VHH binders against Hydroxymethylpyrimidine/phosphomethylpyrimidine kinase (thiD). Designs and how they scored, part 1

All scores and structures are predictions.

Target 1, 255 residues: Hydroxymethylpyrimidine/phosphomethylpyrimidine kinase (thiD), of Aquifex aeolicus (o67772)
Amino acid sequence: MIALSIAGFDNSGGAGTLADIRTFKHFGIYGVAVITALAVQNTQKVYEVFPIPPDVVKEELKAIFEDFPIKGVKIGMLANKEIAEVVYETLKSKKTNFIVLDPVFRSKSGRELLSEEGVEFLKSEFIKIVDLITPNVPEAEILCGEEIKSLEDVKNCAQKIYSLGAKSVLIKGGHLKGNYAIDILYDGKSFYEFKAPKIAGKTPRGTGCVYSSAILANYLRHKDLIKAIKTAKDFITEAIKNSKKLGKGYEIMDF
Below, numbering starts at 1 at the first letter of every chain, in headers, positions and changes, except where a header shows other numbers; antibody chains aren't numbered by Kabat.
ipSAE, averaged over its two directions, is called F for ESMFold2-Fast, E for ESMFold2 and O for OpenDDE. V2 adds 0.75 times the mean of E and O to 0.25 times the DockQ between the complexes of E and O.
Where letters were taken out, [cut] stands.
The coordinates of atoms that the task and the answers printed are left out; those that the model quotes come from them. Centres of patches stay.

## First folded at step 1 (VHH)

Design b01 (framework vhh_nb_b201)
Fold by ESMFold2-Fast, scan of step 1:
Structure b01 (fold): chain B 255 residues (1-255), chain A 117 residues (1-117)
Amino acid sequence: as target 1 above (255 residues)
Amino acid sequence: QVQLQESGGGLVQAGGSLRLSCAASGSIFSIYAMGWYRQAPGKEREFVATITSGGSTYYADSVKGRFTISRDNAKNTVYLQMNSLKPEDTAVYYCAADEYSYWGDYWGQGTQVTVSS
C-alpha cells in the first residue's frame, strides 16, 4: 500500500514530509512525497520557508500519480493559495481512498505557513474534498470563526467545520480533564472522545504531523476511522514518551 | 483553555535590563511547556526561549548568555530576565504555552520592549 505526503520539507526531520514518510513506514505503508515548501528548520525554530513554485508542485503531483497507485493522502503545509489550488485540482480529479488534512496555518514561532488567501481558499473549496481534518484548538477557531472556551464551543465549532464540507472533524486537545487531553471527533452524526495522558518532561516538535500521518496509515490498514484514531493516539503517546534531545532545542521523536 | 497575560515591557537604554512576566490561567499550568517569542517591526515572530514542565531550558543563539527563562508553578507564571539589552532586541514579546501530548499554540497579547541606543 502506498500513501502520499503533500507537505513542507523540514530539513531536521521532526515534521513535514520526512516525519510523514517515517510514520507511514512504521505502520508498513510505503510513503511517497510531494514537497510544497522548504522549511529551514532545526530543533529550536523555523528560520525561513521557501515555497516551491506551483508549476513544480504540479509536476511533482503528476509524476507520482502517473506511476503509483495512491491509496491515501496526508496534506500538511501548503504555504500559499497558488499551491493549494494546484493540489486541490489534482486531488479532485484523482480517486484515492482517504484524504487527511492537517491545517498548518502558523508555526509555534509565529511564522505564517499558509497565506490569508490560502486559508480562505481552504475554507471555501479545498475542505470539500477532505475526509478528515485534524485542527488543534487555535486552528479550529480560525476555521469556524468563533472562540473556543468550553467543550460545548468545541462541539459547535466541529459542527461548523463539518458544514464547510469536511466529512469528519477531529479537534485535537479540545477538552482537558484531569491528567488527560481529549480529542473530539465529529463525523456528521455523533461525537467521539479520544483520551491522551499528559507526558511530563517531554515537548517534541512535529506531534501534529506524526499524529495525522499515523491516522491515515491505520485507516488504510483497518478501514475503520475510530480504530485508526485510537491506534494513532496510542502511538503518538508512546513516541512522545520515547523522544530524545538530539539537538540543542526540543526533543525529537525517533521511531 | 489557557489564557496568557504578559507584563514588564517598556523603554530601556542599551546595556540595561528588564524582567518580563507571563501570568497563565488554569490549574494544569505545571504540565505545560512555556516560552517567549518576539516580533520586531517588519519581521516574522521568532523564538526566544522555552522552559519545559520538567525545567529544561532552550534559548535562541542571539539571546543565549543574556536572557534567562524561569517558571514559578505555584504562581502560574513564567519569567524572562533580559540582561545586556541591545537595540536589536526591540520587539513585541509574546508568551506561549504548549500542551503535552498535543501542540496547542496558545499566545498572549504581547508586551512592547524598546531598547534605545
Scores: ipSAE 0.012, ipTM 0.279, lowest interface PAE 8.9, mean pLDDT 84

Design b02 (framework vhh_nb_b201)
Fold by ESMFold2-Fast, scan of step 1:
Structure b02 (fold): chain B 255 residues (1-255), chain A 117 residues (1-117)
Amino acid sequence: as target 1 above (255 residues)
Amino acid sequence: QVQLQESGGGLVQAGGSLRLSCAASGFTFSSYAMGWYRQAPGKEREFVATIYSGGSTYYADSVKGRFTISRDNAKNTVYLQMNSLKPEDTAVYYCAADLYESGYDYWGQGTQVTVSS
């Protein structure tokens, strides 16, 4: 089985397409990639981000889809509206079994990773082809237009995002209680909670990439979204615990 | 916008004490874990302490028994009380907010702590 990562390229391997492909392989899925941007980084920091020209992204997509039977797609950083449009046009014309969107809007340092026009395009058009969107709380607030202060706000926001066109919504870290981080899924009918112990002392890069990719890989294996998310959350929790100091900065999830 | 601002660093003699503060804004502070990290010159950033939303704490072995992390949810502030300071504690100390699954997704700009022998 073959899955596609459409994301940025982290040359250190902690995030982006390299992390996505490693995650797919861990679950027995062959991964292929379409690079949307080059992030020049190591374990200490991100130095630069270079978006790939949209015409080149289009050629990457064409090369992959004409050669491989792609069963699932994980989408990460899109960088700008022009790249998002190219990806959207390709995916709406191709049959795949499942599309997971990890909406990467801003870096932790505040760097814009998807333009304002790109965010609006995502909310109005792109979201309609998405089977699962996995925003964190700030990304969810941007998507639903409301501030999140409580579990009830998380649930209301998830319903609003669902109404934009996503077939299911997983808000990561929407509720923290004691030593647990709780993710909230809305599938259009019911809410589900996925909890795992909070791991202090480990801040590996790329956990969003790995989590979304693990969900996709396990959905393709089992065709059960609840089981896929539970398996992925258990996996990411262990990957964080077992992350290694391979360079001078943040830990790397080496699995 | 999520913002974290550290204060309270400075120069202190071995055996002395300092209290660091981190003022947070732009998120529901009481619902999220907060932590402290440090980075000495030429070394990687290392974990110091975490306090979870429920108030439980976790410390690196190197500081356990000497440092205490606490929080004031009414003031959106996390603190690090540092006692029995050693020259090895010299570093830039960073406040971190754990808002996503990665742990500590947002960082402050840091505050320098220098411990003289």
Scores: ipSAE 0.000, ipTM 0.209, lowest interface PAE 11.8, mean pLDDT 84

Design b03 (framework vhh_nb_b201)
Fold by ESMFold2-Fast, scan of step 1:
Structure b03 (fold): chain B 255 residues (1-255), chain A 121 residues (1-121)
Amino acid sequence: as target 1 above (255 residues)
Amino acid sequence: QVQLQESGGGLVQAGGSLRLSCAASGRIFSDYAMGWYRQAPGKEREFVATITSGGSTYYADSVKGRFTISRDNAKNTVYLQMNSLKPEDTAVYYCAAEVYDSGTYWEYDYWGQGTQVTVSS
């Protein structure tokens, strides 16, 4: 099986396309890529982001879809509205098994990774082709337009995001209980909880990228979203625990 | 909830020193990594230094050897000692609390309001 990463290129390998491809490979899925932006970064910070011209992104998509039977797509950083539109137009016309959107809005250093116009396009149009959207709490607040302070707020936000057009919504870290943080899935019918213990002292880059890519890979393997999320959560928890200082900044997940 | 309040900024001559403080209120401070970032006019916010909950420190190359980050968990305060200041260090300095949690997948920072540092030649 072949999965496609549509994401930025993190030259350090901690996030973006390289992390997505490594994750696919770990689960036995061959990964191909469409690069939306070049990030000049290392383990300390993102220095610059250079969006790929939309026409070039369109040619990357055309080349991949003409040659490979893509079964699943994981979408990360889109950089701007023009790139998001190109990706959207391509994917709504293609037959794939499953589309996961990890809504990457800002970097750890506070840099904007998707323009305001891009966010609005994502909420109004792009979300309609998405099988699973995996926002963390701040990203979910942007998507639903409401502050999250309780489990009830998480559930209400998930339902609002679902109403925008996503077939399922996974809000990462939406609920805290004791020494656990819990991800909340809404599939349009029911809520599901996925818990893992908190890990102090580790801040590896790309945890969202790796988690979303692991969900896609395991969904393609098992065709069971609940099992895919559980497997991916166990995987990312272990990857964070085993992250290493390979540079001067944040830890890197080396798996 | 976590609230961060910076202090210690001001105007200083090149070669001088300033000590920035960031007081945290709300949640337990000791569970968080604490960092300093800065933004000069017309530029993106850039990383300066971070200290993990376990005490490991990391610095941007531009400040390594001149700046020292430290924390006092009893006072819920993180510090940035800035020595040998240069005009290029002029910026608004922001304190951030970084959340470490395998279950949240939050790369979310709680940000302070910032404190202005101006270094004259």
Scores: ipSAE 0.013, ipTM 0.330, lowest interface PAE 8.1, mean pLDDT 84

Design b04 (framework vhh_nb_b201)
Fold by ESMFold2-Fast, scan of step 1:
Formats: C-alpha cells, structure tokens, sequence
Structure b04 (fold): chain B 255 residues (1-255), chain A 119 residues (1-119)
C-alpha cells in the first residue's frame, strides 16, 4: 500500500516529508513524497523557507501519480496559493481513498508558512476535497476566526470548520487547561473525544506531522477512522515520551 | 524592555472610521507577528486581527471586510484601519506581539485605547 506526503522538506528530519515517510514506514505503508518547499531548519528554529516553483511541484505530482497507485494523501505545508492550487487541481482529478490535511500556517516564532491568499484559497476551495483536517487550537482559530478558550469553543469551532467543506474535523486540544490532552473529532453528526495524559517536559518538533500521518496510515490499514485516531493517539503519545534531544533545541521523535 | 503603546481611539458615530496605531520598542519589530485584540465591557478579551513578519493577515469573522491591519517596519508601528464601525465594536483595543502562532495568546501587550461607537 502506498501513501503520499505533500509537504515541506525539513533538513533536520523532525517534521515535513521525512517525518511523514518514517511514520508511514512504521505502520507498514510505503511512502512517497512531493516536496513543496525547502525549510532551512534545525531543532532550534526555521531560518528560511524556499518554496518550490509551482510548475516543478506539478511535475513532482505527475511523476508520482503516473507510477504509483496512491491510496492516501497527507498534506502539510503548502507555502503559497500557487502551490496550493496545483496540488488541489491534481488531487481533485485523481482517485485516492483518503486525504488528510494538517494545516501549517505559521511557525512557533510567527514565521509565515502559508500566505494569506493561500489560507483563503484553502478555506474556500481546497478544504472541499479534504476527508480529515487536523488543526491544533491556534490553527483552528485561524480557520474559524474565533478565539478558543474552552472545550465548548473547540466544538463550536469544529462545526464552523466543517461548514467550510471538510468531511471531518479533528481539533487537537493540548493547549487547553487540565491533566489530559483532549482531541475533539466532529464528523458532521457527532463529537468524539480522544484523551491522553499530558506529557510534561518534552516539546518535540513535528508532532502534528507524525500524528496526521499515523492517522492516515492506520485508516488505510483498517478503514475505520475512530480506530485510526485511537491507534495514532497511542503512537504519538509513546513517540513524544521517547523523544530525544539530538541537538540544542526541541526534541526529535526517533521511531 | 518590550513596550507597546496604542493611540487613535476615541468616540465615533456608527458608520464612521478610526485608525489605531501601535508604536513598538525594545525588540526587533520586523521579526515578530503583531496583533490587535479587544475587550468590551463585561466580556472576555477577543481576537481582532494579526499580521505576520512577512505581511500575511488574518481577521476575526466579525471584522473581516471592515477592518484592515497593516505594518510599517521602518517606523516600528502596526495599524488597524476600522471602517463601517458599529456599536458592537465598542471596546478597549489592545496591541500585542506574540512569539507564538496562537491567535488568542500573546507575550506582550499595550495598555489599550478606548473605542466608543455611538448609534
């Protein structure tokens, strides 16, 4: 079974296509990649982002889809509207079983990772082909346009994001107060809660990338979204616990 | 060290316009995201708009199309142009800078400037 990562290239391996491919491999899925940008980064920060020309991204997509039967797609950093449009056009025309979008808008230090025009395109068009969108609280706030201060705000925001066109919305609630990180899934009908104890003392890079890629891999294996999220939540919890300081900054998940 | 100072608030009639300014000092302004937040009487503080170091902007749904955030890196200043003001926009407006990408959270804030919109 073959899954595609459409994301930036993190030369340190903590996030982006390298983390996505490692995650697919862990669950027995062969991963291929389409690189949208080169991120010059290490464990401490992102120094610079070089978007790949949209025509080159289009050729990467063409090369992969001509050669491999892609069953699932995980989308991360798109960098700009022009790249997002190329990805959207390709995926809208191809037969895939499941598309997971991990919305990557900004770095921790406020560095822009998707232009405003790209965010608007994502909200108005791109989201309509997405089977699952996995924002954290800050990303969800950008998508729904409201501050999130409580679990009820998470549920309201999830419904607003769903109304934009995603088939399901998983908001990662690790930023909220309490002893548990509670992720909320809204599928247009019901809310589901996924709890894990908060892990103190570790803040590894790429947790969003690894979590969304683990969900995709397990969905492809089992065809059950609830089971896929539970399995991925257990996996990411363990990966965070076992993360290591290999450099001077944030931990790396080595699995 | 970090200081944010708002100005430009006041009383305005519904349908009118105001331009808020926030002068920043004590940090490398061009490297950080800047935002505007507001707090109405009896309500919690809410997000209004943000602008990244690269110039990308994001707005709360309640102000989208009416307010415009902009920045002048040469003057270390962020602006909020407020058009088509409504009584519901009455609040104390705060300038904030954030070292994170969270829209509702910030590391530093100004003292605020009062905006009152009469019907």
Amino acid sequence: as target 1 above (255 residues)
Amino acid sequence: QVQLQESGGGLVQAGGSLRLSCAASGFTFSDYAMGWYRQAPGKEREFVATISSGGSTYYADSVKGRFTISRDNAKNTVYLQMNSLKPEDTAVYYCATRYSYTLGEYDYWGQGTQVTVSS
Scores: ipSAE 0.000, ipTM 0.148, lowest interface PAE 16.3, mean pLDDT 84

Design b05 (framework vhh_nb_b201)
Fold by ESMFold2-Fast, scan of step 1:
Structure b05 (fold): chain B 255 residues (1-255), chain A 118 residues (1-118)
Amino acid sequence: as target 1 above (255 residues)
Amino acid sequence: QVQLQESGGGLVQAGGSLRLSCAASGSTFSEYAMGWYRQAPGKEREFVATITYGGSTYYADSVKGRFTISRDNAKNTVYLQMNSLKPEDTAVYYCAAGEDYWSTYDYWGQGTQVTVSS
């Protein structure tokens, strides 16, 4: 099986398309990529982000879909509304694919990774073709328009995001209890909790990219979303634990 | 590398209030999730509260409604406002910093003692 990563290119390999492809390969899925932006970065910092012209992104999509029988798509950083529109128009005609959206809005340093117009387009149109959206808590708050302070707030927010059109919603780190981070899935019917301990002394970049890509890979193999998320959470926990300091900054998940 | 220094601990009477501060140095503070943990004598270190880089907050059930965590990125400081203190809140309070609350905190302060008398 073949999966597509539509994301930014992190030249250090910690996040973006390189991390997505490495994750697909780990689970026996051949990965192909459509690059939305070039991020000039290393393990220490992000220096610049250059969005790819929308027409070039359109040509990347055309080249891939003309040649490969794509079964699933993982979407990360879209950079701006124009790129999001091109991706959306292409994927609307590919409804047989399972689509996972990791809604990358801002970096941890506050750098804008999706324009305000892009966020509004995502909420109003793009989300309607998404099978699974995997926001962290800050991203979920942007999507549902409400602050998350409790487990009930997480559940209410997940239902609101679902009502925007996503077929399922996984809010990462939906609440903390003891030394555990708990992810909450809403599938339109029920809530599910996925619990893992926090890993001491490790801060690898790209955990969201790897987690979403692992979910897609395992869903394509078994067609069971609960099992895919559980497998992916176990995998990402181990990948964080075994991450290595290959450069001068943050660890890399080398799996 | 990040260094964390707690302050504001001390002795207070039950029902009183105390504000802890944690000053961070060495790295870009706004990129980190910040948290508070505590350890009472003879017990394991337990979670108290966390605030993400985006400002979302989470609390242990034992402190929910009484404690408030906040951050000031301009001052590279995180705060824990502790109201309605109980003798069982007596512990050494530790500040922690990490890339996000998904991963374990990488940096820890030396701790500050809080004693609540009956």
Scores: ipSAE 0.000, ipTM 0.200, lowest interface PAE 11.6, mean pLDDT 84

Design b06 (framework vhh_nb_b201)
Fold by ESMFold2-Fast, scan of step 1:
Structure b06 (fold): chain B 255 residues (1-255), chain A 121 residues (1-121)
Amino acid sequence: as target 1 above (255 residues)
Amino acid sequence: QVQLQESGGGLVQAGGSLRLSCAASGFIFSSYDMGWYRQAPGKEREFVATITSGGDTYYADSVKGRFTISRDNAKNTVYLQMNSLKPEDTAVYYCAKPYYTEGSLYEYDYWGQGTQVTVSS
């Protein structure tokens, strides 16, 4: 089985296409990549983001889809509207693929990873081809246009994001309760909760990339979204606990 | 760039009160959740309380009903009001800005220097 990562290239390997491919490999899926931007970064920060010219991204997509039977696609950093449009135009004809979108808007260090015009295009068009979108709470607020202050707000936000066109919505950390954080999934019919204990002292790079890629890999293996999310949640929990300081900054998940 | 600076710690008798403050800079404070953690000598750092960007609050079971977390977005400050203090509350208290909640885990990408709270018998 073959899955595609469409994301930025983090030269330190903590996030982006390298993290996605490592995650796919961990679950026995062969990963191929389409690079949308070069992120000059290390464990401490993102220094610069160099978007790949949209025509080159288009050629990367063409090369992959002409040669490989892709079964699933994980989308991360798109950088700008022009790249998002090229990806969208290619993928809208690939409806048999399961598409997971991790809406990467900003880095840990505050660097913009998707332009404002790109966010608007994502909300108005791109989201319509997405099978699962995995925003954290700040990303969900941007997508639904409303503040999240309560569990009811999380559920309302998830329904609004669903109404924009996503077939399912997983809001990460959508509810915090005591020593637990809870992810909330809305599939257009029901809500599901996935909880894990809060941990301290570890802030590894690329946790969103790894989590969404693990969900895709396990969905491709079993064709059960709830099982895929539970398996991915258990995996990312352990990966975070076992992350290592390999450089001077944030931990890296070396699994 | 992101800076968190705690203040308000000190020595207090059991049953007393303290208010901790954390001054934040280098990010859009109102858009982020803020939290408090503590670490006693020889123990793991543990969760105390968090307040979301929208104002929802969550507490560790050990402090529920005694501690109150609050924020002042105009001053870029988060507070921890600690009442009915016990010797078991003795620890270094850390202010934290979370990166994001990932896979239901609440991780903090920036930590303050910490402020010592000592509760005597």
Scores: ipSAE 0.011, ipTM 0.218, lowest interface PAE 9.4, mean pLDDT 83

Design b07 (framework vhh_nb_b201)
Fold by ESMFold2-Fast, scan of step 1:
Structure b07 (fold): chain B 255 residues (1-255), chain A 119 residues (1-119)
Amino acid sequence: as target 1 above (255 residues)
Amino acid sequence: QVQLQESGGGLVQAGGSLRLSCAASGFTFSIYAMGWYRQAPGKEREFVATINSGGSTYYADSVKGRFTISRDNAKNTVYLQMNSLKPEDTAVYYCAARDYGSTWYEDYWGQGTQVTVSS
């Protein structure tokens, strides 16, 4: 099976298309990529982000979809509205089995990775083609327009994001205080909790990329979203635990 | 270890101005997005403004054109310049350091500073 990563290129390998492809490979899925931006970065910070011209992104998409039977798509950094529109128009016209959107708005260092106009386009249009959106709590707050202080707020926010058009919503880190990393899924009918211990002293780069890519890979193999999330949660927990300080900044997940 | 300390709140008349400061310590300030939030009595805490590590800003519609967020990385301080204050701006204002893009994050919050706007 073949999965597509539509994301930025992190030259350090901790996030973006390289992390997505490595994750797909780990689960036996062949990964192909469409690069939306070059992020000049190391383990300490993002220095620069160079969006790929939208016409070039369109040609990357055309080349991939003309040649490969793409079964699933994982979307990360889109950089700006123009790129998001090109991606949206292509995916709306193509038949794929499952689309996972990791709504990458800002880097761990706080650098803007999606323009304000891009965020608005995502909320109003792009979200309608998404099968699973995987925001962390700050991203969820931007999407639903409400502050999250409690599990009740997470559930309310998930329902609001669902109402924007996503077929399912997984809010990562649903408890702001506690010893567990708790993720909450809303599928339009029920809430599901995915719980793992927080790994003390580890703050690796690219956890959102790896987690969403692991969910997609496992969904494509087994066609069971709950099982895919459980498997991915176990995998990312171990990847965080085994992350290595390969540079001077954040740990990198090497799996 | 991580601490956010707000200052600059107080009582001001409608149409007046205040400048809030938030001094941060115990983390690498320059890599965090910094934000201001507020909570009025009997209401949920609401977003006011954020500024990322690169200086890009985002504002709630209710404060656009009146408030300006800024940062000084050399002083580990984030500011909120509040102009044309209205009675409905009365709230406790909180400074926050938020780690965007993380699956597991730790939000850091200050203890808040009271802003009261009289008619």
Scores: ipSAE 0.012, ipTM 0.250, lowest interface PAE 8.9, mean pLDDT 85

Design b08 (framework vhh_nb_b201)
Fold by ESMFold2-Fast, scan of step 1:
Order: structure tokens, then C-alpha cells, then sequence
Structure b08 (fold): chain B 255 residues (1-255), chain A 119 residues (1-119)
């Protein structure tokens, strides 16, 4: 089975297409990539982002889809509206089995990774082709337009994001109960909780990328979203625990 | 929106104790995960301890059993009790805060307080 990562290129390997492909391989899925931007970064921060020209992104997409039977797509950093439009038009015209969107708006160090116009395009059009969107709480606030201060706010926000067009919404870390961080899934009918122990002292880069890619890989293997999220949650928890300080900044998940 | 200010640092002899305080203002303190990090000269910033909004604590292996993190929500303050100090504990200690679940890193940082442990 073959999955596609549409994301930025993190030259350190902690996030982006390299992390996505490593995650797919871990679960026995062959990964191919379409690069949307070159991110000049290390474990400390993102210094510069160089978007790939939209016409080149379009040619990358064409080359992959004409040659490989893609079963699922994980989308990360889109950089700007023009690239998002190219990706949207390609995916809208192609039958895929499952599309996971990790809405990468900003880096951990505060660098903008998707333009304001790109965010608006994502909310108004792109989201309509998405099977699962996996925002963290700040990303969910941007998508639903409201502050989140409680579990009730998380659930209300998930419903609003669903109403924008996503087939399911997973808000990461939307609740803390005792020693557990809880992710909340809304599938249009019911809410589901996915809990894992909080791992303090480890701040690895690329956790969103790895988690969303693990969900896609396991969904392709088993065709069960709840099982895929549980498996991915266990995996990312272990990956965070085993992350290593290979550089001078944030830990890297080396699985 | 959270503003953090550390205090309680200073010079102490090996085997001694210090209690660091971090006063938080600007937002609802009780909803935040609070933590301590440190940075020694010529080294990268490293984790020391954290306490969740629910009161659960975690420690770096190097300080486990010697340091204790606690919080007082009524005073909007987090504390780090440091016992059995070693010269290797010499560093600038930073208070940090995040709304738990929003990221796997801290969003707000204080300016730091110097701790020096003499041999």
C-alpha cells in the first residue's frame, strides 16, 4: 500500500515529508512525497520557508498520481493560498481512499507556515474534501473562530469545524483529566475520547506530523478510524518518550 | 497573555537548598501547566520539572528525589524546592507555562533566575 505526504521539507527530519514517510514505513506503508516548501530549520527553530512554485507542486502531484495507486493522503504545511489551490484542485479531481489534513499554521517557535489567505481558503474550500482534520487547540480556535477554555468549548468547536465540511474532526489535547491528555474526535454524530499519559520533559518537533501520518497509515491497514487513532496515540506517546536530543534544541522522535 | 517572573535564586554551597518562586499574571493561572527549565553556561536549555493543572508532577531523572515542584493557585505561584544541590545544578532557571494540550512545548517563559552552587 502507498500513501502520499503533501508537506514541507524539514531538512532536520523531525517534521514534514521526511517524518511522514518514516512514519508510513514504520507501519509497513510505502510513502511518496510532494514537497510544498523548503523549510530552513534545525531542532531550535524554523529560520526561513521557501515555498515551491505552485506550477512545480502541480507537476510533482501529476507525476505521483499518474504512476502510483495512492490509497491515502496526509497533508501538512501548504505555505500559501496558491499552493493550497493546486493541491485542492488535484485532490478534488482524483479518487483517494482517505485524506487527513494536519492544519499546520505556525511552527512551535512562532513562524508563520500558512498565509492568512491560505487559512481562509482552507476554511472555505479545502476542508470540504477532508476526511479527517487533526488540529491542536490553537489551530481549532482559528478554524472555528472562538476561544477554547473548557471541554464544552472543545466539543462546540469540533462541531463548528465539522460544519465547514470535514467528515471528522480530531482536536488534539483538548482536555486534561488527571495525568492524561485527551484528544476529542467528532464524527458528525458522536464524540470519542483518546487518552495518553502526559509526557513532561520531552518537547519533540513534529508530533502533529507523526501523529496524523500514523493515523492515516493505520486507517489504510484496518479501515477502522477509532482503532487507527488508538494505535497512533499509543505510537506517538512511545515516540515522545523515546525522543532524543540529537541537536541543541527540541528532541527528535527517532523511531 | 501569561507574564512570568522568577525569584529566589542565588549562591548556595553544595548540599544546600534553595526555593524558587514564579509569580504568574495576566491569565487564569489554574488552567496552565507550569514548569521549570534550566540552562547552564555553554549548554542547551534542559527540562527540570513540571506540574499539570490537575496537580500531577514530573521530574527529569537528574533531579528526581532532590527537587519538588508545587503550585499555589490562590497566589498564582509555582515553586521549585531544590535540596541536596550539586555544582552541576548551576544554571539560569526559567519558569514556563502552557495551556495543557495546545502543544508539546511551553508557550510562555520568564526571564530566568541565576542559581550558583559552589563546590
Amino acid sequence: as target 1 above (255 residues)
Amino acid sequence: QVQLQESGGGLVQAGGSLRLSCAASGSIFSDYEMGWYRQAPGKEREFVATITSGGYTYYADSVKGRFTISRDNAKNTVYLQMNSLKPEDTAVYYCAAQLYGTSYEFDYWGQGTQVTVSS
Scores: ipSAE 0.000, ipTM 0.212, lowest interface PAE 10.2, mean pLDDT 83

Design b09 (framework vhh_nb_b201)
Fold by ESMFold2-Fast, scan of step 1:
Structure b09 (fold): chain B 255 residues (1-255), chain A 119 residues (1-119)
Amino acid sequence: as target 1 above (255 residues)
Amino acid sequence: QVQLQESGGGLVQAGGSLRLSCAASGRTFSSYAMGWYRQAPGKEREFVATIDSGGSTYYADSVKGRFTISRDNAKNTVYLQMNSLKPEDTAVYYCAVDYSTFGYESDYWGQGTQVTVSS
């Protein structure tokens, strides 16, 4: 089975296409990539982002889809509206089993990783082809336009994001109390909680990339979203726990 | 652009007290959890304390009863009151905004402030 990562290229390997491909391989899935931008970064920060020309991104997509039977797609950093439009038009025309969107808007240092026009395009059009969107709390607030201060706010925000067109919404870290890291899934009908013990003292880069890619990989294997999220959450919790300081900044999940 | 600026570190004798401050700029954080982490030379960064948007506090066992975390949303600032300091508390202390849940990736970190506790 073959899955596609459409994301930025993090030259340090902690996030982006390299992390996505490594995650797919860990779960026995062959990964292929379409690179949307070169992110000059290391464990400390993102220094520069060089978007790939949209026509080149279109050629990358054409080359992959002409040659491989792609069963699932994980989407990360899109950089700008022009690239998002090219990706959207291609995926809208192709039949795949499952599309996961990890909405990468900003880096840890606050650097813009998707333009304002790109965010608007994502909310109005792109989200309509998405099977699962996996925002963290600040990303969810951007998508639903409301502040999150309570579990009720998380649920209301998830319903608003769902109404934009995503078939399911997983808000990471949706519950801010207790001894657990809690993610909340809304599938248009019910809410589900996914709990794991909080891992203090480690902040590896690329957790969103690895988590969303692990969900895709396990969904493709078993066709059960709840089980896929549970398996991915156990995996990411262990990966965070075992992350290593290989550079001068944030830990790397080496698995 | 979000920036976190720690202050209040320094050298103190065992049994002494320090109050650390972390001023956030660039946006309001009343809806986010904020916390303190520390890193001693040759050791992993460890959790110290956090305060969520609702005001609930959580502490590492090693500091419980000695440290108190608080926030002032009007000043966009989080504080760590450190009492009964021990040499083992010597570390660089970092402020963080936890945009997700404690135990996940934090979006913003400060540059840290050194705390040294002499015997």
Scores: ipSAE 0.012, ipTM 0.283, lowest interface PAE 8.6, mean pLDDT 83

Design b10 (framework vhh_nb_b201)
Fold by ESMFold2-Fast, scan of step 1:
Structure b10 (fold): chain B 255 residues (1-255), chain A 119 residues (1-119)
Amino acid sequence: as target 1 above (255 residues)
Amino acid sequence: QVQLQESGGGLVQAGGSLRLSCAASGFTFSTYVMGWYRQAPGKEREFVATISSGGRTYYADSVKGRFTISRDNAKNTVYLQMNSLKPEDTAVYYCAAKGYRYSTEYDYWGQGTQVTVSS
């Protein structure tokens, strides 16, 4: 089975398309890529982001979809509105693909990874073709326009994001209190909780990339979203636990 | 000593306009994210709008196209221009400040200013 990563290229391998493809391979899915930007980065920070020209991104998409029977797509960093539009135009005609969107707005070091015009395009148009969106709490606040301080706020925010057009919404870290990292899924009907012990002392690069890619890979294998999220949550928890300081900054998940 | 002081609230008829101001002191205003939140009686506090240190704005869907947030760093003031007001906009409006954009918690909150929109 073949899955597509549409994301930035992190030359350190901790995030972006390299992390996505490594994650797909771990679950027995062959990964192909469409690169949206080159991120000059290491474990300490993102130094520069070089968006790929939108016409080149369009040609990458054509080359892949012409040759491969893609069953699922994981979308990460889009960099700007122009690239987001090209990706959207291509994918809106690919209705049989399962689309996971990890809404990457900024890096851990504070670098802008999607322009404000891109964020607005994502909220108004792009989200309508998305099967699962996986925001963390800050990203969810941007998408729903509401501050999150409680579980009830998480649930209300998830419903608002769903109303924008996503078929399901997984807010990561929905419960900030206690000894568990809890993610909340809303599928338009019910809420589901996915929890795992918090891993103290580690803040590895690319956890959003790896988690969303693991969900996609497991969904393609079993066609069960709840099982896919549970499997991915267990996987990411172990990957964080086993992350290593391979450089001078954030840990890297080496799996 | 940090202070956020709201002003400009009041009573207005549906379809009218109000401009809220929030004067800030005691922190490096220009580096902070500034926001407006509101709370109607018996309801949870609701996001209205934010503006980053770089001038990027975000709006709640309920106010988008009607409200405009802006800031004046020279005056340490954030503004909320409210047009086409509806009875549903009736609430106490709070100014808020945070130094870290991705924090879910605001560092500082004002005391609030009442906005009442008559039908």
Scores: ipSAE 0.000, ipTM 0.123, lowest interface PAE 19.3, mean pLDDT 86

